# Miniprotein binders against Glycerophosphodiester phosphodiesterase GDPD5 (GDPD5), part 3

Target 1, 371 residues: Glycerophosphodiester phosphodiesterase GDPD5 (GDPD5), of Arabidopsis thaliana (Mouse-ear cress) (q9c907)
Amino acid sequence: RTLHPLPVKGPKTVKLQLQTSRPYNIAHRGSNGEIPEETTAAYLKAIEEGTDFIETDILSSKDGVLICFHDCILDETTNVASHKEFADRKRTYDVQGFNITGFFTFDFTLKELKQLRIKQRYAFRDQQYNGMYPIITFEEFLTIARDAPRVVGIYPEIKNPVLMNQHVKWPGGKKFEDKVVETLKKYGYGGSYLSKKWLKKPLFIQSFAPTSLVYISNLTDSPKVLLIDDVTMPTQDTNQTYAEITSDAYFEYIKQYVVGIGPWKDTIVPVNNNYVLAPTDLVKRAHAHNLQVHPYTYRNEHEFLHYNFSQDPYKEYDYWINEIGVDGLFTDFTGSLHNFQEWTSPLPDTSKSPRQLLSQIASLVLPYAKA

## First folded at step 20 (miniprotein; from w4 with M40R)

Design ad
Fold by OpenDDE base, look of step 20:
Order: C-alpha cells, then structure tokens, then sequence
Structure ad (fold): chain B 371 residues (1-371), chain A 103 residues (1-103)
C-alpha cells in the first residue's frame, strides 16, 4: 500500500521575504568557514544562520552537467587523489595564460564526480566534515534555495566561461552561458532587480568575464554583477586591465549590462603589512554610476583578518558597512555577519504595511537615484 | 661606460624574467588558496619588486644618456636590493606551495 503523502493543505504560509533594509549577507560558497565549500550542508547551514543569498561557482562535467565547484581542478578540495581508477585523468591545460596540471572537472562525467567527497580548503578550519559530502549539481543547488523555509537569494558565478566553452560542447551549439541561463529559467528565475518576480526568487548572476555578462543580457533580465579581480589580473575574455575596468568610462559602458560590481576588498582598501591603508574612491565612483558594490571575501580567521580589526570580525563589518558603505558582503562566516547585523541594524518587525515596504525599497534605491 | 650600461641592461632583463615567473606562480597560488596571508604578502613584495625594477631601468637609461657613473652605482645598489627581495618572494612562494601539496 503506497501511502500517498496527503497534500498538506496547510495555509500557504507566505515565506518570509528577502530583507532590503541593510547590506546583503552573501554566503560565499555557503557557510564554508564551518563546513566544506559548496556542499548541501554548507548551504543549509548558511540558510539557518540567516544569509540573504547563497553564492556558488558554476562549472561543467565532461557530459555537460552544471556543477557547483570553485576550482577548475579537483585536487585541492576533493579526495580525487585517493581514487586510483582516476590516476590517468591528470591533465595539463592553459587556464587564463597559465599551465595548470590536475584533475579537471570537464575530464570527469557527473557519475564519476559524484563518487568524490569534498574536504575543507584550509587546514586551519574544522576538518570534522571532510569526506562526508559529494559535489552537487547546479539543479540540486537551485532545489536547496527553492525548498528553504524562507525566501533565500542565489548568487551563481559563470566561472571560467572561456575554458568551459573550449572543453565542453552542448547539443545545438549552445554555449556554457546559454546552459546556465536555461537552467535558471527552468527554475523560474528572472525579472529585473527589485521587481515582484525577482523578490519571489532573488538572483544575481556574476562573472569575471565581461563578454559573458553582455551576452547573457540578451537572454535574461535578471541583474548581473561584474566581478573584479586583483590589480594585476586582466579580464578573462577581453584582456582589459584593472584600471580600464574600474574607470568611469567603463562604468558608464558596463552599467547598461550590470547592476553592480564585485571587487576584491583589498583593491577597494589597499593593504600593506597586513594593515589597511586609506580607502580608494572606487565605492564612491561606482555609486555615482548607480552601481552596487559587493566586495569579496570577509573571513574571521587570523590568516585573513587585517590587524586593524584586532581579530574582531565585527570591527571589519562596521568599517565596511558604515565607513566604506558597501551594498553587500561575501563572507565565509554568514552567521557572524548575521549576528552583527541583528545587533546593529535589526530588521523592522514584519508587521510593516505595504507602504513601509515600499519606503524601504525606496531607501535602497534613493542613494543611487540622488547621485 | 657603454659596457657597464650593457651589463645593467642584462641584469634588468634577468630580474624582469624572474619577477614574471614569480608573478605567474603567485597568480596560480591565489587561484587555489584565495587571499591567504602568504599570497597577499607575495603580491605586496612583487609590487615592490616591480617598482624597484622600474627605478633601476630609469637610472640605467639616464646613465646611458649622461655618462654619469654615480647613476650606475645607484642602479647596482638597487639590483642588490631587488635580488634580496626576489629571494624573499621565492621562499614565500615555496611555503605557500607546500600548503597546497600537504592539504
């Protein structure tokens, strides 16, 4: 007797909406400070800890399945080296002008990748969850966001699109970018930033590749973010310098396609001898062009936290939110940022009338509309 | 002398080639380790090395134009500083590479 689960005709309790009154808490690869990056457990933990968005890197398997995985190779964050059956899969490819040797994700089928287990990237983090969790597909990630008890945003990166399009081919001549956008559409993502459609399924699409962001602008109205690397790194696809892509002329160009930038934090506020220096004007200029600024990455550990903050991540959050004035923070420790925000900027009681919600949305847009 | 300036240009080229290789290694390490303190420190030292190489180049060009032997001596002193900086960067890159191999 197959017990058909009775449809729980509970009142459709409206899921708690995304906050829009404070900078976004973005769980960089989930709560990866506590649990191995880009695992189901890391994302579930980030949702529990109060993140606004879960962030993920999209790569491809050999058979063209989109996976959540940061590195182009499996060597660092998986047990692939223990799998003797894969020892002959080690390859060397050109990746952004560098010869990288390793076990590339696109040299493995999804079935092969699902045999691996994730470990922590850093030896100084908690190792107790190593080997417990597999690589997940981008569809599994989208399911986590869908099934969350509240509205949770997603922040997928179109990662290494040049490399993916070189080594993976999809039926009908589809690009990697097409496959990402088609998958997002399949799960009902779309609508412009702060639209009614977007507020039901919040999404930013990010990439370090300007041409990929321009290309997908014709495919979806979902907001895009240009990621910006170090001052020494050229763009992956256009070979532009940091100075070129952070210029006022380039901001006037790129704002047609993106709603913001995701700079590396140490380029916004330069560092010397692990002390922060005077901030650049980058945030001020981005805001003058109506671009949001979502810097990466905030981390609690001694290995990352600059000496100015006295090993107190709340001092870093206070500085970046209240002095620098960023619109979102990529953090490995979403719970720490959540606790800071609940202490300093508690969310207004959900009893707010539709007029008060509109005033909050207006307050988010007003800093950009008065520039 | 023209021969001393030629030697300076050969040493500048060596320093540039070594700096370029260390930058390549640092970018690789940054991709996998992210903003780990060792990687940040390597990049900070590489920026100092680039500035030092540019100043050595400037002095060598000015020495070639003026024949001023004091500029050659200043360039040779900065080359010795650049070599010490290269050795420090190499050591930190090797230490960062161990983290990737031992994890």
Amino acid sequence: as target 1 above (371 residues)
Amino acid sequence: SPEEVRKLKEEIKRLEDEAKELLRRAMYLRYFLGEYWLVRKVRELLRKLEQLIDEIKRLAEEAEKTGNEDLIKQAEELIREAEKLLDEIRKLVEEAQKILTES
Scores: ipSAE 0.447, ipTM 0.732, lowest interface PAE 1.5, mean pLDDT 90
Fold by OpenDDE base, fold request of step 21:
Structure ad (fold): chain B 371 residues (1-371), chain A 103 residues (1-103)
Amino acid sequence: as target 1 above (371 residues)
Amino acid sequence: SPEEVRKLKEEIKRLEDEAKELLRRAMYLRYFLGEYWLVRKVRELLRKLEQLIDEIKRLAEEAEKTGNEDLIKQAEELIREAEKLLDEIRKLVEEAQKILTES
């Protein structure tokens, strides 16, 4: 009787879980301080640098394929102007009450968009990766998160949903928001915030459009975040003022649909002459309504960093984490924030066996037991 | 004179229309450049311009009610300050626009 050896299931290498003990490190468009925004390389770098979430903007191609791309036009972050075959595709549309002229993403098929290459948005950043990487689809982005060596959260924005629904039509009368949620579901996203399902595939869905967030609340139990623009900007869909959407009455309403807000940091802490002033009560009020606050955007460069921080991004992180008390930070510099957090707020060593923890506790108590 | 007050109201309207166009351009730049310091500075200067326009309006209304010619002269001085501020804002908006076009 040949004893077939039981297949030793090698230890299932449990992927490192998402941390939940410190403010979230959110890689705003990936590690775009170093690598052009919303590229595969920027997301892979942010994952390597220790981000909790990779953030992306969702737009659509002409053929209704969801893409990761921030701007409604291709002009600023792509080489579209070098493509003579596309010269006739320049258009002018109303975007949030502004006439924008450019190469709109929805005027191009995915196949046409995939011919383009991404460049850095800011000339003062490293340009070495310009022209190397294409626009990626939202499905490619979801694949990056899936295939990551650890659990990495995703933070997709339903960007310009009014504009997308005007210019793109999907079969069966489906909206842009339907396509986003369907795609997330296809990749197994869902579950309420901190649920067992969510912790396996962390997700926040964000938008500047309150109606889109309310609409998708009927489609998914995934946590949503209301993005908030400048104090002068109305909402994209509801035409509400900053004061209206940051009121206690609105927080009582919107908390039914969202788990937090993503305000612009300079609205939480106003700025004059590139100096931060006294903070508003916005974070305290949001927290009083059980809303998380994930401000945008933290950046290392002089062009963004206020003079109070003396060109030290760690002083900005310390202020926002320890004095303001934010729940997450959108950053172009994931590695900088990660290094700060590992230094100041190291994660509990979850690798310690219960026996090692007990031994450590015993070593702390033993000096007192010899009296 | 009633004619001087009428001219002030026409100049105020011109300043408002120009400020509104610069605000539109600044909002466009804010969309693409984000929190770039130059965009923040443009918005700060636009708020100062709005305050200055409101002061010019108050002086023009008071001059219309009182017939005080000194208020007209004060309003005309503030209009010259508003024009200088508009010129500064235009230059900064053009500089910010170059960042987008040269990138």
Scores: ipSAE 0.383, ipTM 0.701, lowest interface PAE 1.7, mean pLDDT 90
Fold by OpenDDE base, last read:
Structure ad (fold): chain B 371 residues (1-371), chain A 103 residues (1-103)
Amino acid sequence: as target 1 above (371 residues)
Amino acid sequence: SPEEVRKLKEEIKRLEDEAKELLRRAMYLRYFLGEYWLVRKVRELLRKLEQLIDEIKRLAEEAEKTGNEDLIKQAEELIREAEKLLDEIRKLVEEAQKILTES
């Protein structure tokens, strides 16, 4: 009887842990400044560039498969208009009180969606990756985070849950929110913020829909974040005003269900003539209620950057980190924020095993070792 | 006259309805374009338009109470400014909408 040697479980290479000593670098739809948003390549790039979290928008296909895609319609970031076989799929639906006409994700099966290819949202960005990558499933996204060389957090949005629940039906009468949480649990996500379970698989669940966040609070102990839109945009599900959901009374209510807020940056620091004005008290009030503040979105391009920053993204990062005091930044340019953070707030070397230091040195030297 | 005040109220309502439609379009553009400078500029100009409409309303209400014809003339001047601002906003909304279509 030949004793087959038990597979020597090679030493589980301890992945580099999530940093918790500086504001979180959150790759908004991946490194979408460089690569088309919510693609495998954009997420892999963001991980390479040193993101703490990869952020994604969760929608559904017609057959109830969760996908990573920001827009309720395929029109702007896909080649759907080139697919003549889909021309009859154009519809008009009410989305947050607006009639939107387009190719809605929930009007397509996953198999149909997988035929499409993603392009850059903005014509002024690099177009070289247009048409290369398909729409990914939320399970594919969770696999990217799992298979990353280090611990990478995930930041999924429960996007347009009212619309998803209207147009998509799951077996057993499950809601969209149930399907998101079940999928997260399947991949071993859960635990309260900074718990030992959470630190192994960092997660924030975000939504513009307060009722969805309250609902999922009974389903998972994972930390939630309330997203906050423009001052004129009501909440997706409760139809509350910006003033209502940013009030101290509402913070006292919502802090039972969320660990933070994700405001639009231009509502925290108002803008006039493309210059930032005096900051509001929103961050100070949120912090007084023990709510983290993760503003969106930091972008390097002249089209987004306010004139007082002199086209220098590092001036924006310095202002938001050191003057405003935010707890995380949603950025399209993870590499730029990472470089700023490594320059101004380097992580203690004690967090790096000698092998991780060697792998980081190797990653820094690998571009030069092929020359 | 009571007739001039009625005309001002009709013009105010027209400006409000047009501003509301432009705001709806601007919110749509913001959803897809995010914080793009054109969208921000449209939102800034819409806030200026809202303030201007509110001033026109105040003047019309004061003219109705006092019978002061000079307040009617001031309101009519501000209506002409509001119309110019609406035209600028429409142009910028159309420019922003081309960016989505050409992307």
Scores: ipSAE 0.362, ipTM 0.709, lowest interface PAE 2.1, mean pLDDT 90
Fold by OpenDDE base, fold request of step 21:
Structure ad (fold): chain B 371 residues (1-371), chain A 103 residues (1-103)
Amino acid sequence: as target 1 above (371 residues)
Amino acid sequence: SPEEVRKLKEEIKRLEDEAKELLRRAMYLRYFLGEYWLVRKVRELLRKLEQLIDEIKRLAEEAEKTGNEDLIKQAEELIREAEKLLDEIRKLVEEAQKILTES
């Protein structure tokens, strides 16, 4: 009688949990400081670099497939202009009260979008990865987070929901928001902030559209974040001013639906001639309403790093973490923020199994061991 | 003179058309650069330009109604200020455009 070896359920190697003791490192479109934004490679790099969350923008294809892509048009971050077969697909639509002319994502099927390749947005970034990677689906993004060697949070934006609902139709009269939440549920996301369910699959859902956040509050208990644009920009759906949506009265309202705000950093700490001024009370007021503050976007480049910081991103992180007191940072440079946080606010050793330490050491050494 | 008022209206229209094009470029840059301080500065200067154009229009309309030549001279002075502001905005838009990867 051949003793079939009992399938040794190898010890379910408990993935390293999400840290909750320091401000969140949020990989804005992945490690896009080095690798083209919202690519598999950018997300894998951000995970390697120690991000707490991978952030992505959700749009739709013509056939209603959710994609990870920031711009409503393909023109700047893809090679779409090289595809002569798509030249007739250029359109003009109203986007947030402005006519934008370009190759809109919702004018292309997923199959057509998958023919394109992504390039860097900024000329001063590394261009070596341009044209290597395709647009990914939101499901592909969710598999990256699932298959990560540790627990990695996800931070999807419900981007331009008004525009998506105008141009894309789903069976059964489903909205764009329904499709996003259904997809998240399919991958087992849900639970309130810091719940046992959430800690296994960390998630924030963000949007510049308050009505979309209110709508999805009926669909999921997952924590939401209200994104806040510049002081001159109205909300995408409610046409509210910056002053209205940053008022104490609005915070008292919106805290019923969101756990935090994601303001532009230069609205929290105003800038003149590339110098930071005195900070506003926005973070203090948000905290007084029990709202987290996750500002965007921290970047290492001289074009973005204000002169007060002497071209040292660590001075910016120190200021924002220790003087302003933010709860998370959207960064294009996850590795820089991670290194700062490991130096200034190391995680308690009790969370790292010897195997996880060895895996982390191995990940740090592996790039150099192939040279 | 009716001829001076016509010239002012032509110059106003030129300034409006240029301001509209710079606004279009600034909104494009805002879309693709996201929140960038230089693009914000461009939008702030464009609002100042719009206010200046509106004042020039007001002066031109009042000069047309009253025949007051001093209002024409005031409008011409503000046009020179608007042109300087347009030139500043153009430079900043061009600086911001260099941030994007060439298509």
Scores: ipSAE 0.489, ipTM 0.776, lowest interface PAE 1.3, mean pLDDT 90

Design ad
Fold by ESMFold2, last read:
Structure ad (fold): chain B 371 residues (1-371), chain A 103 residues (1-103)
Amino acid sequence: as target 1 above (371 residues)
Amino acid sequence: SPEEVRKLKEEIKRLEDEAKELLRRAMYLRYFLGEYWLVRKVRELLRKLEQLIDEIKRLAEEAEKTGNEDLIKQAEELIREAEKLLDEIRKLVEEAQKILTES
């Protein structure tokens, strides 16, 4: 009887799936409470800390390359001012009705931008990493999520689309929005919210510009989120008031194109002299129109925590998750939000088999049995 | 009285110019600091200042037309209130600006 080794095909390893049973932990510009915003290191740290989504802002270089960068000017979060070779590159442009002077992203090629180094935005954060990391491209950001050891979602913002479309030309009559969606499709992103395709590569596309979100709805069924600014700030593209875009009528309209809204948290729960007041009904009304609410930005520092929370960010998280009832939180402090949720809202344990359940029952019965 | 009205109008213009400059600084800070309650407070106070300046302008125009010296006194009192508000706004703008990392 000759025994031949059978071919062995082991089970294919799979990544841990995205949780969808508690509010999303959204790493706003990465874990930037610790590491400078929108850098590879900040995103890797957020993934290590347990984020559900890594979040970025998409702008363009002069040569049309999508970059991860928040401000339309490089002045406040890079060392551009120390680069004497760029000293004559300051320009003045109209941005949302105001003349802004600075080093604009679209006045520099990707090659030039890659010579710059990122710094922390806020003086009270850890300054140790300033000057260590370059600006990354949107494609680099996408590879970070792709190569993660678990399923990690992405949350790109189509940022300043009016400004980008005015100053950057795209081949074939394409717009900034087209380039963003084209890049997402190149990396396999698509699918409606909670579809099988979405769950494999989770994505929310966000913008302050309603027309950008409506426009891309013809290009992709990926879920979209309308960002909402302060109560006094009109939309950048349509010049609509806060009152209009948070009205029931507008929610009934925009829900055809978006799955949620991303309002500034201080517009949901008003603030007076750094004390939160009684909440508005905005979250309840959004939910009544089947819109999720993902407010921004939860920051742990004294400078941002309102006095009601007594310098305790866990009180802020508890208030927003359990009392206000939001569906996701944009946080600069991925780790603290993750710890809060692991302690207060642990995910179900699905590892027990029928045999394990039977042994657990047996251990409960045996102490009562006459030995 | 005509000279007093002229000086009053000069003060109004100064207040308007200072309010515009503080508004530009507040919008800059709002754009780069993002969602910060202190900057929101600054913008709210600027709105109150603009309303106060509009009232001062109304009193100055009525004083010019009627020669009513009591309206000049009322406008001067509101100018002092506007100065206090400007100082508060300026203090808050400087406080918010210190939050940005240098270089």
Scores: ipSAE 0.281, ipTM 0.655, lowest interface PAE 4.2, mean pLDDT 88
Fold by ESMFold2, last read:
Structure ad (fold): chain B 371 residues (1-371), chain A 103 residues (1-103)
Amino acid sequence: as target 1 above (371 residues)
Amino acid sequence: SPEEVRKLKEEIKRLEDEAKELLRRAMYLRYFLGEYWLVRKVRELLRKLEQLIDEIKRLAEEAEKTGNEDLIKQAEELIREAEKLLDEIRKLVEEAQKILTES
């Protein structure tokens, strides 16, 4: 007659779970309103600020290494032009119907790319971090999410796949899309939307190229999102019009492969002379087809914030979340969106991590702390 | 007159060359600014300008064929409209260019 105690539940820190009850906060290229885009620091800041997902753009180096970088050329967000050893590496290629001259990512090896430093894209953003951070690989991005103190989702974009497949040799009859999916599987990603596996390592795979999403559907059940460009821009791979890919018939077709669409917000709610007009029915129609809508990009600066919102990004968030009814927001300003949602739609029965609480307190009191 | 048609054709070529250059600049800005409403507006105005230039070309060709002076006057009026549109596009392109961080 002995009573053998059951093993004590380990007193280890348990990661805070991903919320799924309010629109997703998607840190578009990290918290790049403050820190240069697509850098480790921008992603760590976004995680500290309480983002649900960190988002990246995937391109390739010359030697087939996946990197986190938005433009097909290095010119505008790196110091490549100051590197005299690369002066003869400028090229001209056709990209989606116009010739671009510049330093293309696929003309440089990873080793060469790692010599470059990132700078802010917009002159009106904080310039103090320019030149401090290198380009990171997709694997480095994945480790940032893996090592986060809470569950943080990832939102990689398969960027310019036609261009990448034209200019990078992919071994064994594979292509750019294969490399992206293989890398995700290497880090344990998989599972359909809201499955137990997905909730443990949340993921959306996005692309403007419908054929890339259809192709990878045979490789992974991870949820996919079709990005949609302006009304005048056809798809890069299939040359389909905006009207076609936003039609009810197309939604019925593509919903077999994607869980949502990511349209530019100005195509959902048209703009005239920087004033928003009456919204279209795009969100309602997408929802009628069981597609989520995650528009891009919410930016707090006067240059991007439409006049209706009176220079107040919270008015924009309120409009898009509560009137339009979107399911996620691609934001350059993780912290302001997080603060808005914490004040207006707090999560039930959850407590904030100490880091989230400290960050939120800092954002509320900082304007007054040194007065 | 034949001289008026010749000058009209020279003006059309100038408008086409300027429109092509502004389109090149707008597409460059589109790739780096992406989903910026100002760049979208520039592209819409360029599309309208292209349509206007095409109409001017049709009037000039018909005026040459028929000698109809009224068609020349219509083309000249549309050229003035195209110049206003070009000026607006130039201002917007310059405004958009200024938001990029300098190298």
Scores: ipSAE 0.271, ipTM 0.654, lowest interface PAE 4.2, mean pLDDT 88
Fold by OpenDDE base, last read:
Structure ad (fold): chain B 371 residues (1-371), chain A 103 residues (1-103)
Amino acid sequence: as target 1 above (371 residues)
Amino acid sequence: SPEEVRKLKEEIKRLEDEAKELLRRAMYLRYFLGEYWLVRKVRELLRKLEQLIDEIKRLAEEAEKTGNEDLIKQAEELIREAEKLLDEIRKLVEEAQKILTES
């Protein structure tokens, strides 16, 4: 009887861990500056370009499947208008007090959504990838992070939870938030911020909806982030003003449920005539409450880059990292931010043997040891 | 005159309806562009327009109660300012719309 040697499971090659020494590079919808947003390719590109987190918007199909898609309607970023069989699916709904007319994601089954193809949102971006990639499920997104060559964090938004809970019904009376958390748990996400469990599968759960964040605090110990919109926008669920949700009293309240805020950058540093003004105290106050600040969105293009930065995204990164002191950056251009961070704040080369480190230190000290 | 006040009320209603449509368009653009500085500028100008419309309404109501023709002239001047502001807002909304529609 030949004992076939049991395949020695080779040592589980420990994936490179998440960095925690510099502000997080957060691939806003993936590397969507280069590849259409929330596609497998955009996320793979962001991972290649050195992102710390891949960010995604969670919506639902009609059949209650969680999808990665930013817009409540398919009109702008898909070819839905070319599908004559879907022409009768155009609807008008109240969305945050506004009548929006379009092809709503929750009016389509996952099977129908999978027939569509994504295009770039902005015409001034590279269009070469338009129509190549489908809408992905949140489970497909979670597999991208799982199968990445290194530890990659995920940053899902519980997007439009009021709207999703209005138009989608799940068996057993489960809410949209329940489905998001259940899916995260299915993939082994959980643990408090910087816990051993979290560091193996980094996760921030974000939402513009405070009630959803409070609700999921009972479901998961995963860190949450309160997204904050423009100064004119009420919260989606609580109808609170910007001033209310950015007050010290509200920070003292919400820090029980969230580890940080995700404000719009132009609310932290107001803009006039495409010039940045003096910064507000928002970051300082958030930090005084031990809240992280992850502003959105950093973009390389002229259409977004304020004139103070002279069309140089590195000047924007330098300002936000070194002068404002943010804890993470949502960027459409993961590679640009990564290159800036590798230039200005390189990560410790943990791959160097202690002997190689000692030889480098010795080479740096040798010129001074002969004086 | 009662006819001038009626005409003012019709012009106010037109300005309100146009402001509501521009707000709807601005919110649509915001949804798709995200928090874009141009959309924020549009919303700032829309708030100025709302304040201007409210002042025009106040003047028209006071003119209706008092019969003061000078209040009608003041309201008509503010309507001309509101129209200029509407035209600025429209241009900015159209500029923002091009970001989505230029293929």
Scores: ipSAE 0.444, ipTM 0.735, lowest interface PAE 1.5, mean pLDDT 90
Fold by ESMFold2, look of step 20:
Structure ad (fold): chain B 371 residues (1-371), chain A 103 residues (1-103)
Amino acid sequence: as target 1 above (371 residues)
Amino acid sequence: SPEEVRKLKEEIKRLEDEAKELLRRAMYLRYFLGEYWLVRKVRELLRKLEQLIDEIKRLAEEAEKTGNEDLIKQAEELIREAEKLLDEIRKLVEEAQKILTES
């Protein structure tokens, strides 16, 4: 009886909360440096590696089902070309002012899309997983976050909304943006940034289309992020220039609808002949308007690292976090960013599980026996 | 001479046609690789090529009007520069395309 009091079962699980004290680790399309993008496996690996948010791109099937997929065509990251039954499905459409020919997501039903298998986008990444994983739906993505052993945020992009609304119709006069917000609400997402509700189910809704973000502001108080493309690319919906949408006047306008911007990192710190130049004042001006800055995309490979960083992604992280002062990083390499932050900016003790704390203590002290 | 100007115009058209094809390829690569610095470099070089071709065209038109053979020689030198730039762009486009996983 004396030893009976030992617990037979552990306490009910309390999920570790999202950290909000250091820049966000945002798993861009999952941990896709190793596992093909936008797959269950890539998202589960990102969660295992300690990401703060899993990030996805939302497009639609022909039958109006929201899917996690980045390109409006299936050609480059699926085996669609090997499916001879689909050979007649190739089409040409105007996409952001350019004619694109390929197999478009909205020309296939979900059932047809589920027959396809995902492959790596880049030839220099690990090819061993090609053909192993199907396209997943947005609802499947949401269940991955829901079922995680800790609080993991989500970062869905309303992708190509002009194109989606041109080619897919939903009943009741609904449009693409409505379906995205309705699905989020179905899974319990809502609440302004840092509210109690938001902290339980963290969310950023991102888009390159300002009108989509303004539109959904009447549907949800969830935090929104305006994505910003290259200096030469106008907005897809409003045809506004980079200079216009990064002006102080525009920031003062858009901040009533968004909590931040997500610019391509090369527009914050210009590049010439693969060397970074002096940074612009974009981050400082965004911060002056109370806008967070979450640039994309941090990739560890030589093909993406500028010469200033000498093939060392930790030099890039240090520069962007500590010199530029960004608030979050879209990364293809969740693990390396997580390791950098755990080593250089560990979370307060109250935010760590006992197992994480013990592991971190062991790594910080490497005792050497006997001299 | 009028014959020299006609040959110059033929070379200008060839450069324009090649530049248009490289632009088409670069825009497709931009769609898939938009964050890759090499694709950004290709597009910048294509803009420089367009400016160079426009200058060659202006020289050719002025040479036709004035009969000034020095303008023809200047245009021929710029054509050689445009050809070097085209070769560099072609190499960079092929290098950028290699980073896409093949079917």
Scores: ipSAE 0.174, ipTM 0.606, lowest interface PAE 4.8, mean pLDDT 87

